# VHH binders against DNA-(apurinic or apyrimidinic site) endonuclease (APE1L), part 9

Target 1, 364 residues: DNA-(apurinic or apyrimidinic site) endonuclease (APE1L), of Arabidopsis thaliana (Mouse-ear cress) (q5xf07)
Amino acid sequence: MKRFFKPIEKENSPAAKKPCLSPEKRDGDGDGVEEEKNQNEPSKFMTWNANSFLLRVKNDWSQFSKFVSDFDPDVIAIQEVRMPAAGGKGKPKNHEELSDDTKVLREEKQILTRALSSPPFGNYGVWWSLADSKYAGTALLVKKCFKPRKVYFNLDKLASKHEPDGRVILAEFETFRLLNTYSPNNGWKDEENAFQRRRKWDKRIVEFLNKTSDKPLIWCGDLNVSHEEIDVSHPEFFATAKLNGYVPPNKEDCGQPGFTPSERGRFGATIKEGRLVDAYRYLHKEQEMESGFSWSGNPIGKYRGKRMRIDYFLVSEQLKDRIVSCKMHGRGIELEGFHGSDHCPVTLELSKPSSEMEQNQVSN
Below, E stands for the ipSAE of ESMFold2; O stands for the ipSAE of OpenDDE; V2 stands for 0.75 times the mean of E and O plus 0.25 times the DockQ between their complexes.

## First folded at step 1 (VHH)

Design x6 (framework vhh_8dlx_2; at its last look DockQ between E and O 0.29; V2 from the best seeds 0.00; counts 0 for: pae E 10.3 > 2, grease 29.2 > 24.2, SAP .712 > .668)
Fold by OpenDDE, look of step 2:
Formats: sequence, structure tokens, C-alpha cells
Structure x6 (fold): chain B 364 residues (1-364), chain A 119 residues (1-119)
Amino acid sequence: as target 1 above (364 residues)
Amino acid sequence: EVQLVESGGGVVQPGRSLRLSCAASGFTFSEYGMHWVRQAPGKGLEWIGNIYWSGSTFYNPSLKSLVTISRDDSTNTLYLQMNSLRAEDTAIYYCATDYDILTGEFDYWGKGTLVTVSS
């Protein structure tokens, strides 16, 4: 019995064209929406050389988390992350991603990820600039409410390439740029190459500053230089520091790396050329022996009690009137407030932009 | 103004020795390392060696046995002693201050002095 399945003709019901009611142009006063946009930029900043971020997460995280909770920074700049970039053997490296290429690295990544997902860090976006190995590297944490317009990982805006050691993160906001750097240290191990590397770095910084003068800059990080004698605890000690078996080519290169006359001179020139203000020194004209240094030497040995200010907030001169506070949060010689690092956090607070400063940038 | 003035160049026979001088002015000579470089006709610059402010010397391995660099800080003078000269040593010889790795240039250098080794 051939049951004739009659095909049910789907009646094409004509979709009635609902008339596009032309919404009446309510001439609403458009002036109110522009004021709300400028209120959402970062104004509280922190920079910290962690001397291995993983070690801090493992050993010192509770204390550091409390500090971050208490201060509540909008931006946290981290140096010396010392985590390798993703990319297995023979593969291109992704310098923006933590490695999980081995079982151990996977576990380490999980530890870091868990820590950064927990309060108070869970409300931050995280950017990484990593080296190929457990060396150098930087991170930038920005509260999600203050999302940068752009993030770069090199001083050359045209180059999509990361700095090889992960030494640079540049965040662009609406009214300013934030530069996080871990400047190369002249070091004692390969001093000739290290001196050259630092000179090259300083030159690149100057070039960057000249190219980016169109917008105010906040430059922070471990800059591995103490500018003046007031910026070290023992000027004579640092000026006469020597590595056994090594003599620098020039007298101006003598002394502790980070405090050579050459480094100091270049740093001063850089600040001047870039029209930058040292925020801490701007507010603090005198030496503070207990709390005026961002780095402290090992409590054991020849560097006991030796301290340097090498972590900075440098701001464009246009921002100088907005500086409310700049503080070193370490004290003494026993690494109080250093959270397990040999560097203490440095903070910067800026006032809100006054309505009058917005008008002058549009007219030039 | 920094000035470097090389002298002592000329025509010499193969196997002879020659001493070049570089008179420095316009900076604290005793505090700076100095270099000798040369440029043979149609060739690039060749680094010969340097002397640190401390008196320590470093040489191009290819030339080490043939050259000695010294300095007199009392007279602001750099010297290059060359021994057993060959035709291949024909070049303009320059004294220079520190090498800028970024530019591939020396901060300052002289106008050079011509050394011609010919029979």
C-alpha cells in the first residue's frame, strides 16, 4: 500500500515591512557625555622589581597582597619577573605568554595564574613582556576599568617586536603614556658588553622620548641608575667599587654599575632632553636615610647597609603639578617593606586633571 | 673642542718599523681609552687595538705581534708602534676615542695619517 506522503506546501507568509518610524531628532544637549570619559584614567601607580615574581608568589604573597590592597594602585608595574616566554624547542617564542612547555613550567604558570586571579589582583588585566629564559622580564597590571588603548612591548612603535629580554611595556591611555622598563644593569660578569648594552639602551630611550613628545609620559621601573650622590647611602663606597680583574676603558665608567659617572651623566641628560621630572626628588629635596632608597644590598656581606635609589617614577614636566605623592615603601637595612625582594615598591599618586588643562592641548 | 691629530706617517720599506703619534686636545685625555684604526685602500675600517685610561692594552689578534700601543698622559699623546711592516699594512691610520656600538662610529677621530709600505 503506497502511502502518498503529500508534501505540505509551506505558505510563504509575506513578512509585513514594519514601517521604520524615523526616530525624531531630539536635540538633546550633547555636552554631558564628554566629561565622563576623562574621569576614567589611572592616577595611582606602583612600580616594583620583584627579583623573581614566582618566588614572591610562593614565599611573600600574603604580605604583598596586603600592601596592594591597602594602597589600591590603578597600575602595577613589575620588573624582573624571571619567567620564560611560551614556545617550545624550535618554535617561535611568544613573549606575551608564560611558558607551559614543560611540566614544571606548567605548574609554575598555574601558580602565577591562580595568584593573579585572586583578590586583590583579580580585577587587573595582566600584560607580560618575557625573556626566552628565567631572566629579566616585566609585567603590567592595570585595573580592568582603566583598560589601555594600546599596549606595546618595544621602544620602537613601528616594530611589533618585543624587547628580547622583556624589558619594555608601554601602555597608551587617552591623555598619557605609561612606560614600564627594566633597564639593563652594567653588571660585573660581562662588563664590557654590559656597558655597551647600557649605552645602547640609554640612546634608545632618548630616541623614544624625542619621538613620543606628543603626549605626556609616566616612565617607571627599575632604571638601574642612581642619579646623584644623595640617591645612594654610601657615595664613596659606590664610586670606588671595583670588580677584581676588570678595569673599565674610561675613568667615567669606574664604580658600581648603576652609579658610574657615565651612567649618572647619561641619566641626567636623558631627563633634561625628555623634559622629565623625577617625581620622588621633586617632592623630597633632602636625603632620607631610612626610606629614601629602593634597593638594599644583601644583609650579609660587603653590601650590608648599602642602599641605592634605582627605581623611579619620571613624569613629563606637564604632569609635575599633578604629583601628589611619591614614596619608597622600604625601610632600613633589613629589607623591611621589600616583600622578599631586594627592591621595595615605589608609588606615585597624581591628582585628577583640572578641567583647564584639557583646553590647552587641543589648541596646539 | 675635541681634536685628534695623527702624525708620523709616510713611505717606508717592507720590514721597517714606524711609530705613529696622535696628539689629543679638548678633553681630559688621561681619563679616556683610545683606539687605533686603519683603512686600507678600497677596504673597510680595521680595528688595530686600544689602550684603556689605566694603561691596559687590547689588540686585534691578527696584528698583536706587530703592534704596540702606548700613551703619554703628560703630553696628551697616543702612540702606535708598528714593526715588520708589510705592503698589506698600507693604509690611513686613525686615532679615535671610544667606539659607539650603536652608530658603529667612534665618538671622535683624527683626520688620519697615511702609511705606505713599498719597496
Scores: ipSAE 0.030, ipTM 0.440, lowest interface PAE 3.4, mean pLDDT 87
Fold by ESMFold2-Fast, scan of step 1:
Structure x6 (fold): chain B 364 residues (1-364), chain A 119 residues (1-119)
Amino acid sequence: as target 1 above (364 residues)
Amino acid sequence: EVQLVESGGGVVQPGRSLRLSCAASGFTFSEYGMHWVRQAPGKGLEWIGNIYWSGSTFYNPSLKSLVTISRDDSTNTLYLQMNSLRAEDTAIYYCATDYDILTGEFDYWGKGTLVTVSS
C-alpha cells in the first residue's frame, strides 16, 4: 500500500552521487590511468546479518536496494548468506562459488545473480564465503574502483583452506585490512562442545589480531556478543535468561547466548589485546533505546522489545580519529529498518586520511 | 527467587466489577512482560491478555471489551480490571511471565486467585 501512495517518479532530482568507476576507456580499463593512481580508499562501510540472503532478495530487496542507494556504501559485508558452496560428485567444495548442483539451486543462484547485477549493486565486485549447506556463510561487496589487493577466507590466511562454515572474509587494501566475520553462537547448552567451539573461535581471533598488527584493521560483522549492560535493552532479562529453566553447570555460562559473563569477558579481553576501538560506543556514550541496538526479538512472545547490540565495527586505535559516524539503522520494537531480518544494517563512515595519520602508521 | 502472588478474588454477583492484583518479587519487574491467564472448572487454560514492559497491552479478542490490564512498576504490581462479570467468568486467575512462544509455556506462575460469579 506504501508504493500506491508514494510517487514513483522524482519531481526534483538532485545531482547524482559521483560514480565510483574507473575512467571510461574504450575496450580497455586499468590501473594505468592517473586518476586511479591517486584514488582514495574505501571510507563508507555497511554490515548486515541478512538472516538468509536469498529470502531478503525474494521478499525485501526493494527496501534494501533503496537503503543501499541512499547510504551509498563503498563496502557491504553480509552475514547469514545461507547458500551452499559449489561442488561435484567426489570433488571438494568450492566455498567461493554458489552451488548450481540441482535445478532448485541453479534457479536460486540466478535469482541472486540477477539481483546483484541490478542497480546499485552492479558497480560492486562480489566475494562469497559459503558453507557446504544452507547454513551460515558470508559475502563481501566492494565498489569496483576500490578493488582489494587480496582476499582470504580464513583467519590464518592459509591458501589451501577455507573456513568450513564460510564465516570469514578478510580483504586487504593498501593502507588497512577489512575483516568480515559471522561469529558462532554457542547456544544454551554445551551440546557438541558448542561453548568450547566458541572459546576456540575467540582464541583464533586473538591470535589473528596479534599476527596482523603491521596494518590497521576494520573488523565488522555479527560478533554474537553484547559487550556491556548498555548493549542490551534489558540487562536483568538477558542475564537471567534460560532455555526452559535449564541452568548450565558453570555460572559464567549462564544467561542469554551472547550475553553470558564468559562471552562478555572474553570479548572485552579481545578488544583490549587487539588495541581496538568500538566505533559505535566511541561516538555514543549513552544508551539509545530507539536506535542503539542491531538485533531485535520477535514482536510476539517473551522477546518482544528485547534488543541487543551484537553487530559491530571495531577499528584499530590508529583509525579512531578518522571515525566520523557509526549508526544502527533499526528503530523501536517493531523491526522498523530491519528489511525483513532480525538484524538491522550498521554503518561506519571514516574521514579521508590526513597528514596527521603518518604513512608509517597507516600505509604498510 | 521469583514469586508472583495474586489477590482480590472472591464471590461476585453477575454484572458487577472486580479488580485483581499480582504482586511480583525476585526480578526486575519493569523489564518483563506480564500475562493474565484463567482456568474455569474442568476446562483448559485461557489466555486473557498481556502487558509488555513498554505498557503496550494485547487482549484475547473474545474478552477485550470486558477487561483492562495495567501495571505499576513503582510497586511491582500487575492489575486485571474485570467489568460486567458473568457466570462464565468463574475461574482461577493466574498471573504469569516469561512466555516462550516456541514451546507455548510460561516459566513463572502465581498460585492463582479464585473468582466465583454467582448469586
Scores: ipSAE 0.013, ipTM 0.537, lowest interface PAE 7.1, mean pLDDT 83
Fold by ESMFold2, look of step 2:
Structure x6 (fold): chain B 364 residues (1-364), chain A 119 residues (1-119)
Amino acid sequence: as target 1 above (364 residues)
Amino acid sequence: EVQLVESGGGVVQPGRSLRLSCAASGFTFSEYGMHWVRQAPGKGLEWIGNIYWSGSTFYNPSLKSLVTISRDDSTNTLYLQMNSLRAEDTAIYYCATDYDILTGEFDYWGKGTLVTVSS
């Protein structure tokens, strides 16, 4: 039997945008001027919560640029861009474009644009999915030779609305889909609807995974959850953590955000329902205390040495046998390999189609 | 499956007290927050209060001095004690759990128990 209780709260909703469409076409006749390469689809991926992307460009860019040059990813998925979307003063909001509404924002947009126009990034197309303020946001960089067929900015392809807070970019390639998400943090208390926001998000992800598609999925990003005890450095510390002694209404919501029983259980169910493989854990059955975590607590204070794996590559089971590597690139407890963020880059490599590649390439 | 069954309703005179019970099964009762909600004839739902898994209670300010919520985790039973009952307390009383403020719904409800305050 079903009843309704409506709490009284203030109404604040971002305006809806038109459906997300692919970037504009290039000039000239376009088709037939560039020969197709055998590497027509991405096989090397990177995800990174940059916290924030602007600060990394301003303060830490040379280290990260070298990492990207060395790994040479086909796709770079960024979370926590923390730049506002364009629009205002009678202009429609454009969640796919960086704001230049003030002198400061214009200068910051120029800083990002110059960085992404320089090596090694000059050969990447860029898609932004932005919030209304310096909050959250995602970006996707794809080598121009691998141009996606379609790019969406919501979990419902038929909806005309842009995903709130810019937490979603979904890129469709010829044989697979890539989903870049920045999951909302669960929070410590149910204030400002934090727990419900996370549960709603997790439910919407399951709904997305249940929709019929003829293509396997690669889902990456900061998912703000550690699946099992092996995914944290100090399970008891995280399981019993409290903010100022607060005890939530339900016991399953106790503990560190990202390691509550409720979040872990929902994540496990999501992986099972979506028939997904955790690529890192598939390859690394044992805990690696030196390099097995993607997030690190502050080297000073209570969280020194406390680390979590909350950044993932989850792939459809169809892709399982193609997983070559999946690595956390941070090491130790002093933020080595984090390039100024509290998250390190995570990479995935998939093998190329061996039978088609061997049949089409003749070599000595 | 989850089941919530209220009992203890009936006809009671103004000024008297009444205790309602909610028997729970199909889930780990001791780990979940529980709520009491009521609906008077021809009116909408009114939240009475809740009790956390820890035993902490919170009440609708308009009812705070008139009601007490408690739980017995050894018997999987939720209680509502109501004092100084008035005719306006006539309602169907429900226990509920797993409130989702984004949908405005509790996922699980009891069938309700009718309380009539009349002379």
Scores: ipSAE 0.005, ipTM 0.469, lowest interface PAE 10.3, mean pLDDT 83
ESMFold2 (binder alone), look of step 2: mean pLDDT 80; pTM 0.806

Design x7 (framework vhh_8dlx_2)
Fold by ESMFold2-Fast, scan of step 1:
Structure x7 (fold): chain B 364 residues (1-364), chain A 119 residues (1-119)
Amino acid sequence: as target 1 above (364 residues)
Amino acid sequence: EVQLVESGGGVVQPGRSLRLSCAASGFTFSSYWMHWVRQAPGKGLEWIGNIYYKGSTFYNPSLKSLVTISRDDSTNTLYLQMNSLRAEDTAIYYCAKGSYRYLSPFDYWGKGTLVTVSS
């Protein structure tokens, strides 16, 4: 028998023959029922800041589609969607729906809708959390067979509320929660409010972690902070960075946004208080100059070769023994594996839950 | 001057195996990522896989079960082992040097070696 490299739509495609079905809940007591339910939970995750998602669809979709087909994630978390929420003519804004208020926005919505209907994306449910303008915004794609029980767009688990700028999607699964966030960037000098906005955000995250400890968490996204010196390619460069000679009045706010002492210190405290494990660093204890960074500076200019790890998977300690892999897919200094963004995809793979782990999750 | 010379191509029957070689010179071979790429007649370039200078391999998932990449740093040679060849594998096969000791766009390519799979 010969094998042929055929399109995914051909009869020999495993994906075409594997419908993502939600199995019906079965009566009966036994490990088989729990094992079947556990096998239907997401175990492969991807997070990516697309900077912006529409531009990636227009310019980079073939290479990104191939990457998604190759990795076959169960969940895709996107940051920097940069599309406005639906509204207009006296209607309240719907932050879960792409705007069609203008001819240009209708055309852009159609471009995104066609892309997300193409393989492999047609097998995913899509949730949007959008700003009022082409700024920020997040999206979550989940395979239809792994449909979450509830999805929230805020940190308080309220069905009718959105965090400003569409920075949050929180998905509830049976045994864990998935949090997708796009953290606000600490500004340079524009207004005193830039540092204050980031401090308020960090405080709200800590409050969320303290109020929602009843179930294990997977927190992913662009967290806009590099925790330790190992998380930046050039610690001295980033520690001494300043825009046009500007020096903040507080020494703890000096340096590159995302690598200031204050941001790093708060992030460390958040991880500790939240009892979270940095999945990448848990597996990769030494700096990897080729593939250890999720953000890369423009190959032209003073940021050439300057890189940061600011995109994370942070998991509850209860999940640490299930971590099989966590990888940054960008490499080197020429934006290889970035798919047109200045951020690369980051992936997490968990093993299937054991009976002991399932017991512990149910008791929480 | 950097040179990459592919060899081992030719006419092969479907279902057979073939091993391609790439002889590298003009740079410190043991310090660089190396890649295999192919181009079928009338088609674009298709990345096959790469090998890190310390031996780790990464493959195009569509091809992973059918190919193996290896290197011999003592002879500055890169290898591509292909199994279960089919008509669709007919292509010019190129080895390419990664830039700046990282996985980056290729800075040097060989002339290529033609593989024709015919029944």
Scores: ipSAE 0.000, ipTM 0.105, lowest interface PAE 20.3, mean pLDDT 80

Design x8 (framework vhh_8dlx_2)
Fold by ESMFold2-Fast, scan of step 1:
Structure x8 (fold): chain B 364 residues (1-364), chain A 119 residues (1-119)
Amino acid sequence: as target 1 above (364 residues)
Amino acid sequence: EVQLVESGGGVVQPGRSLRLSCAASGFTFSNYAMHWVRQAPGKGLEWIGNIYKSGSTFYNPSLKSLVTISRDDSTNTLYLQMNSLRAEDTAIYYCARHFSYTWKSLDYWGKGTLVTVSS
């Protein structure tokens, strides 16, 4: 057998796959050019709260790289990057660039940069939205052949503006929008202003959804809420959870952050108002104790075996008939498939546009 | 034209060491970071590590205890030293050049060299 030169455009899986190439644009190509553009929309998506992306690269990269190679996502949304933005003390921050202000941060930036230039990641463009410190932050990886028209780092679609803590990346494609968010945790006490911060965030999401109805939306990320009792492994445990015995004054604020009646009610209202479909629950009507959760408690301590679904794909109703699969990739209570994080990857696969839609675009 | 040629592969017994070489030509080798990548039978690509033009190295944490990457800019050669070889190290090993204008891409790859670890 001949040993073959391995080009940069070649997919990293041993399975025969079509190369992810940018479509050639020519004024004279007619219907063929439009069909190629429509066929070249992202259809495979992954979201993952990495709980420090640097630590995942340092400790879990071969396992995660294998998973990415096997699934071959077109888009990867990351939450809890936990790397500081460039700019240093006394300089304006550039929230799209990893800091190199210290020797340690330069070395950490190089670790991330080189990991993301290695297979299978070399085929992806990378966008960062970063906090000022090693806190929060999001990233979006998109295959180069699926380059978005525009990328925003806020809910208002303003150029050069970032949401605080780098919690938002919004990518504009020709036929849909992809929103990656890391929602703020509700916290245990209102005196920390956490309840108020979460309520304001939820209101801004609703306002965003009302303004973006001109295209279908795929909204993914760590939404820091479990919608219904089916979305937690132990409803009574989570509903009665307390921080060191503390009970909030309002009954609707009682329980585990992410599972209070207040958060659950607002989330249900948001889905309804946004005309969104929870892709996982649309396909999976029964609770799956092995694989139905995206977050798992530490295997040591009081949260052992306690699990929540708080990472989602929410899609516009117009896309529901294209949902082929939506999966939580973590298994059981020993964090199998979590790749070192307390969150597992969640994936979404959409079918390609139907022949009826294609025929409408090729009008004879 | 850019050329990368790996050598040093073959059949080796478990627990032994092996050094792979990559001969580079057609570009100023000393100006580029270089990578090692492997592919085991039935598996995807696994990044091993890289070496910057400064000589600084970064490794896949899962492989760091087993491998050392080095370079000799005077001979345009990249090396991968592997110690305590295991059956699971059986793979095709590739050297690759980091694209100087795009940190997110590897632009040229060698054809690979096969390492088989078996008793």
Scores: ipSAE 0.000, ipTM 0.102, lowest interface PAE 21.6, mean pLDDT 81

Design x9 (framework vhh_8dlx_2)
Fold by ESMFold2-Fast, scan of step 1:
Structure x9 (fold): chain B 364 residues (1-364), chain A 121 residues (1-121)
Amino acid sequence: as target 1 above (364 residues)
Amino acid sequence: EVQLVESGGGVVQPGRSLRLSCAASGFTFSSYEMHWVRQAPGKGLEWIGNIYYSGSTFYNPSLKSLVTISRDDSTNTLYLQMNSLRAEDTAIYYCAAEYDYVWGSYDFDYWGKGTLVTVSS
């Protein structure tokens, strides 16, 4: 169906970018060897909760494609794919493949496959971690020249196992790990305790972080929590929110899901225990009302102008000095730069690894 | 198949009242927050107001004195009562649905095709 807004974009002019070559196509000899070795490590990252990736492909693909072409990320992490895993009647589910179990799903799979085979996306390898229904799910796109050594779909580093609802993709690179997660937070239901699900998830994340201390980590995604008051546009509004009149028994669970005292406290503890740096806040110490939030309420609804930062890049302390840039690409309250989602893209740029010799003198 | 079908539009004289209806099907209407939105010729979308599943309403402050939103869950119907219509109220009027129980989904889940209201003498 039709989207309620369409941002006016300047005429699309594709930027000329040299294609990224796979490692197997690189020349191993000559003066270019060091430059090519530096290109073996991803340094530009993007995370985006697409709020139905299929809807973004149908309604917003030209705008998103232009953004990807302009930014030229090495890695794209997607949350809320909302497509079901393959596996019809009598078959086990394959959570790495889009379903074609019905005529409608076959057509939808073809739409996604065609979009991801088109420029600039054809230069990326694609991994899916999918739920059993049109719910949750994540995807990871990595330029073919930066092929990860291994990809896992769970926090335990087990082959062929998927986290429930497709919430995890973990990519192993030579010198670091990239973790893409979609944290649980679906409000209140009579049959489901969302806060208990979130507590179990947070514990598993901490356990994972303790097991990954052998390598630096870049953790990104929709973490479904705003850490501090600076991370929401209206702290009092969010702190006093009530879902369907429900009042949790514990004071620390009161307020908007994602901005309760308990969620905020656990998130702070997770950052500290994991020895992680919040890349955006490291660079941007003060609240920015125009561009400081990753989630925005609908411009025409009860949440107009209400905004949160809930999408992050958290990097190991060892990577802190390499942080060059971290940006929220949405602006204002009219969902400019959101590309049809209620979340905007968030990007991270790291400086490239250096092979230079240390020198203590200025030569000139 | 999910459908929202607006009705009750047409030509109306300035100063008169008009009630629009929105018939919903293909989803559990009583669980959804419902919205009215309009678009005047050559203008952007303007949010009119919403009604929660509980019956509580919230209105655009610029329009609050002119409109009332109500719902009838027994007939899966949303209503917009408009009073003291002016030429500036000429617009296509849309109903929209948002699932009230899922926090973080603030894009409208479903939209109608709209109904035209023309205010003229």
Scores: ipSAE 0.000, ipTM 0.184, lowest interface PAE 16.8, mean pLDDT 81

## First folded at step 2 (VHH)

Design a1 (from d10 with Y33W; framework vhh_7d4b_2; at its last look DockQ between E and O 0.01; V2 from the best seeds 0.00; counts 0 for: pae E 19.7 > 2, grease 32.2 > 24.2, placed apart)
Fold by OpenDDE, look of step 2:
Structure a1 (fold): chain B 364 residues (1-364), chain A 121 residues (1-121)
Amino acid sequence: as target 1 above (364 residues)
Amino acid sequence: QVQLVESGGGVVQPGRSLRLSCAASGFTFSSYWMGWYRQAPGKQRELVASIDYSGGSTNYADSVKGRFTISRDNSKNTMYLQMNSLKPEDTAVYYCAREGYDYVWGSYDYWGQGTQVTVSS
């Protein structure tokens, strides 16, 4: 016996059209409340070398997603994406787009796209700077509410060409620029060329800093250099590291790539010349053995227990007073907090610009 | 040319032992850290053991610690993996690998073709 539930007729009570009283044009002196366009700019930042972003999505995504949800960064800078740029054989490469040129690459692109479309990442815009192969590459995620004015993919603003290997993303906001870089590692394999490549890179960075001094900079990423002895877990080990059968042409290039006297010296000079502040070292004057390093060696390899700080937030001196926190989120030697990478996330938090500091720069 | 050739794999019952060998050629064997990887069906390749230049230092994954022993004979350019108390979860293709001089995660630069190890009742 199918009881026919009679639909109760919703009585359409006629909502009385309240007469739109035409507000009289009071010629009031519009004190232009300059809507302080409190231009909400990003203030929470994260940098992370993913050592293959696809692998992290496949194997480590739940933990990383939780971390991102908990910290809630406005900007996420990723290094070592290791995805190829779009463009098949014989076609121009689009270094801003993930390849879908093969069935496998299409599937991989879908996996990444799906992951980045899901919470908490769905609220971010994504920019890619990719290599021609599954090598290097960077990504920048910015909350949609903080859309950059401009994005560049080279250290030379005049060049429309992407940086080789996808090593650069530069985002310009109203009051500052954000630079995401994956600096080339000197390595030991192609030694002479690798050292020259790094020197050229460092020179280009200095040139960039000199040309862009008109606006404060936040420079982040894997810079593949530990600045001081305090920035490595085993200074003697790294200083005396050698490739068997290779003798560097000079003493300044001796030691572990990333910790040679030459690299350290150039990095120090770059910071000085660019008037940059190492945000982590600014807040942390002592060595933190458990949480003071951004890279850690394989727990069951020759670098067991060996750790380096090679991921940075460098900020212009003008921003130093806004530094609230800068943290390494990895701990110990077992890759806790590394989310499947050999690098852990590094975060930076800046205070909001005080309304008072804007007034004093206009008066001088 | 650098070559790594694995041998000694097979099918065994749980609790049994196997000994894998890796013959190295084309490079100065004693100048490199070496390791054993394994890849189970549907899983990623994982490092299970590593050994330093002389064999004086060894490292193991927690899953194989106390059961597996890595060793090397530099005079023979050969590395070994003694696998005791084998379990079904040890079923995988085992690869011999040379560790490169890069400090990057997974900086093994040469691999063998692998040898199949199957542990089944």
Scores: ipSAE 0.102, ipTM 0.611, lowest interface PAE 3.5, mean pLDDT 87
Fold by ESMFold2, look of step 2:
Structure a1 (fold): chain B 364 residues (1-364), chain A 121 residues (1-121)
Amino acid sequence: as target 1 above (364 residues)
Amino acid sequence: QVQLVESGGGVVQPGRSLRLSCAASGFTFSSYWMGWYRQAPGKQRELVASIDYSGGSTNYADSVKGRFTISRDNSKNTMYLQMNSLKPEDTAVYYCAREGYDYVWGSYDYWGQGTQVTVSS
């Protein structure tokens, strides 16, 4: 999966301005809460692994901008930003700010900032969760008319903590939480504890789900796993895939990263334990070979036509009756609708709140 | 130390114009969205207009669309608000603000002291 990442390239093009940056501030309390709870919560969501957000802004932004204008999402969750966090030598790291430590990084930051300040994105505020290098990272864009109560950058909901590699943004609204994650790729071998790192991540997700069951959750992002055989285009191909003939010692770790028995089993257990609904699969019981996948292999090479669903909206069962649509916007095997990434956008639309959802929020 | 200093307010009759300025210092001005807010007596602050770091994208409150124009000059670290066809309802203290990057209630993290605009006959 990582072998499909586009290279990061340096450019001397005119640069865009950075998005808004600030420390967390609390102005006043309480007066707007009832209106926000009743009338001002998001209901249209998008998640997209941009594989590299910088490259999409440089090369494919008109396509993506048009898509966003047409769908008009309230929230956009981005994975694989691939921009380093601020904080050079002798300065504390700030994983919520884009680096401008070098001339090249300043120019790249300006490119991103300009793009996000341009229509249709000017109506969105931006949160960044960034790694120390051009690796991983997430962003959350929320229309300025919607204001979360709090935003965290870790699974522990600690304001002063930041998830390593920028893999987490958690936004808390009045009646639900939205979790944007970029799950670590399992890898092909347990080099540098890759398998154990993925298992630890999956365990931390379960712990998070258990301690946050007091409020409905929308969990989205690139989860780097296909749940069942229906979620891949070629189950036998992925189940028997090897990197250069390497075979892991445990059979449960064999196969394509994201489709090993171990990963699939843990994902199923996570969904069940968290009482989550896979919104796409809830609405789409049959495999759709044209549009049922969120990731596509390179059209050139052995992965041509090989596709996986690894980008999700998982929602609390309390929200099940509100699911209006959940769609993957890529189709075919030539990356139509992918806007330059190897992942396509995935969208979720919810209807207005139900009495069951309000009742469940109070039962804790 | 972040500083935002508004100027250009005054008393004017309905239908006339004023131009507000916000001089910024203590931060990299060209890297931030900026906004104008206003607060009438006894009311909450409300967004009037916002502008991206380069001036390429702007937003306006419905009540001022077509009458007010926000702009910026990054070489002078200054943001402007041209206010035409002023109405008595535009009477307020006008604040410039630097936009923050999170959405916890305080979406703007630094504010000027304000400049009074009074539209009255």
Scores: ipSAE 0.000, ipTM 0.122, lowest interface PAE 19.7, mean pLDDT 81
ESMFold2 (binder alone), look of step 2: mean pLDDT 83; pTM 0.846

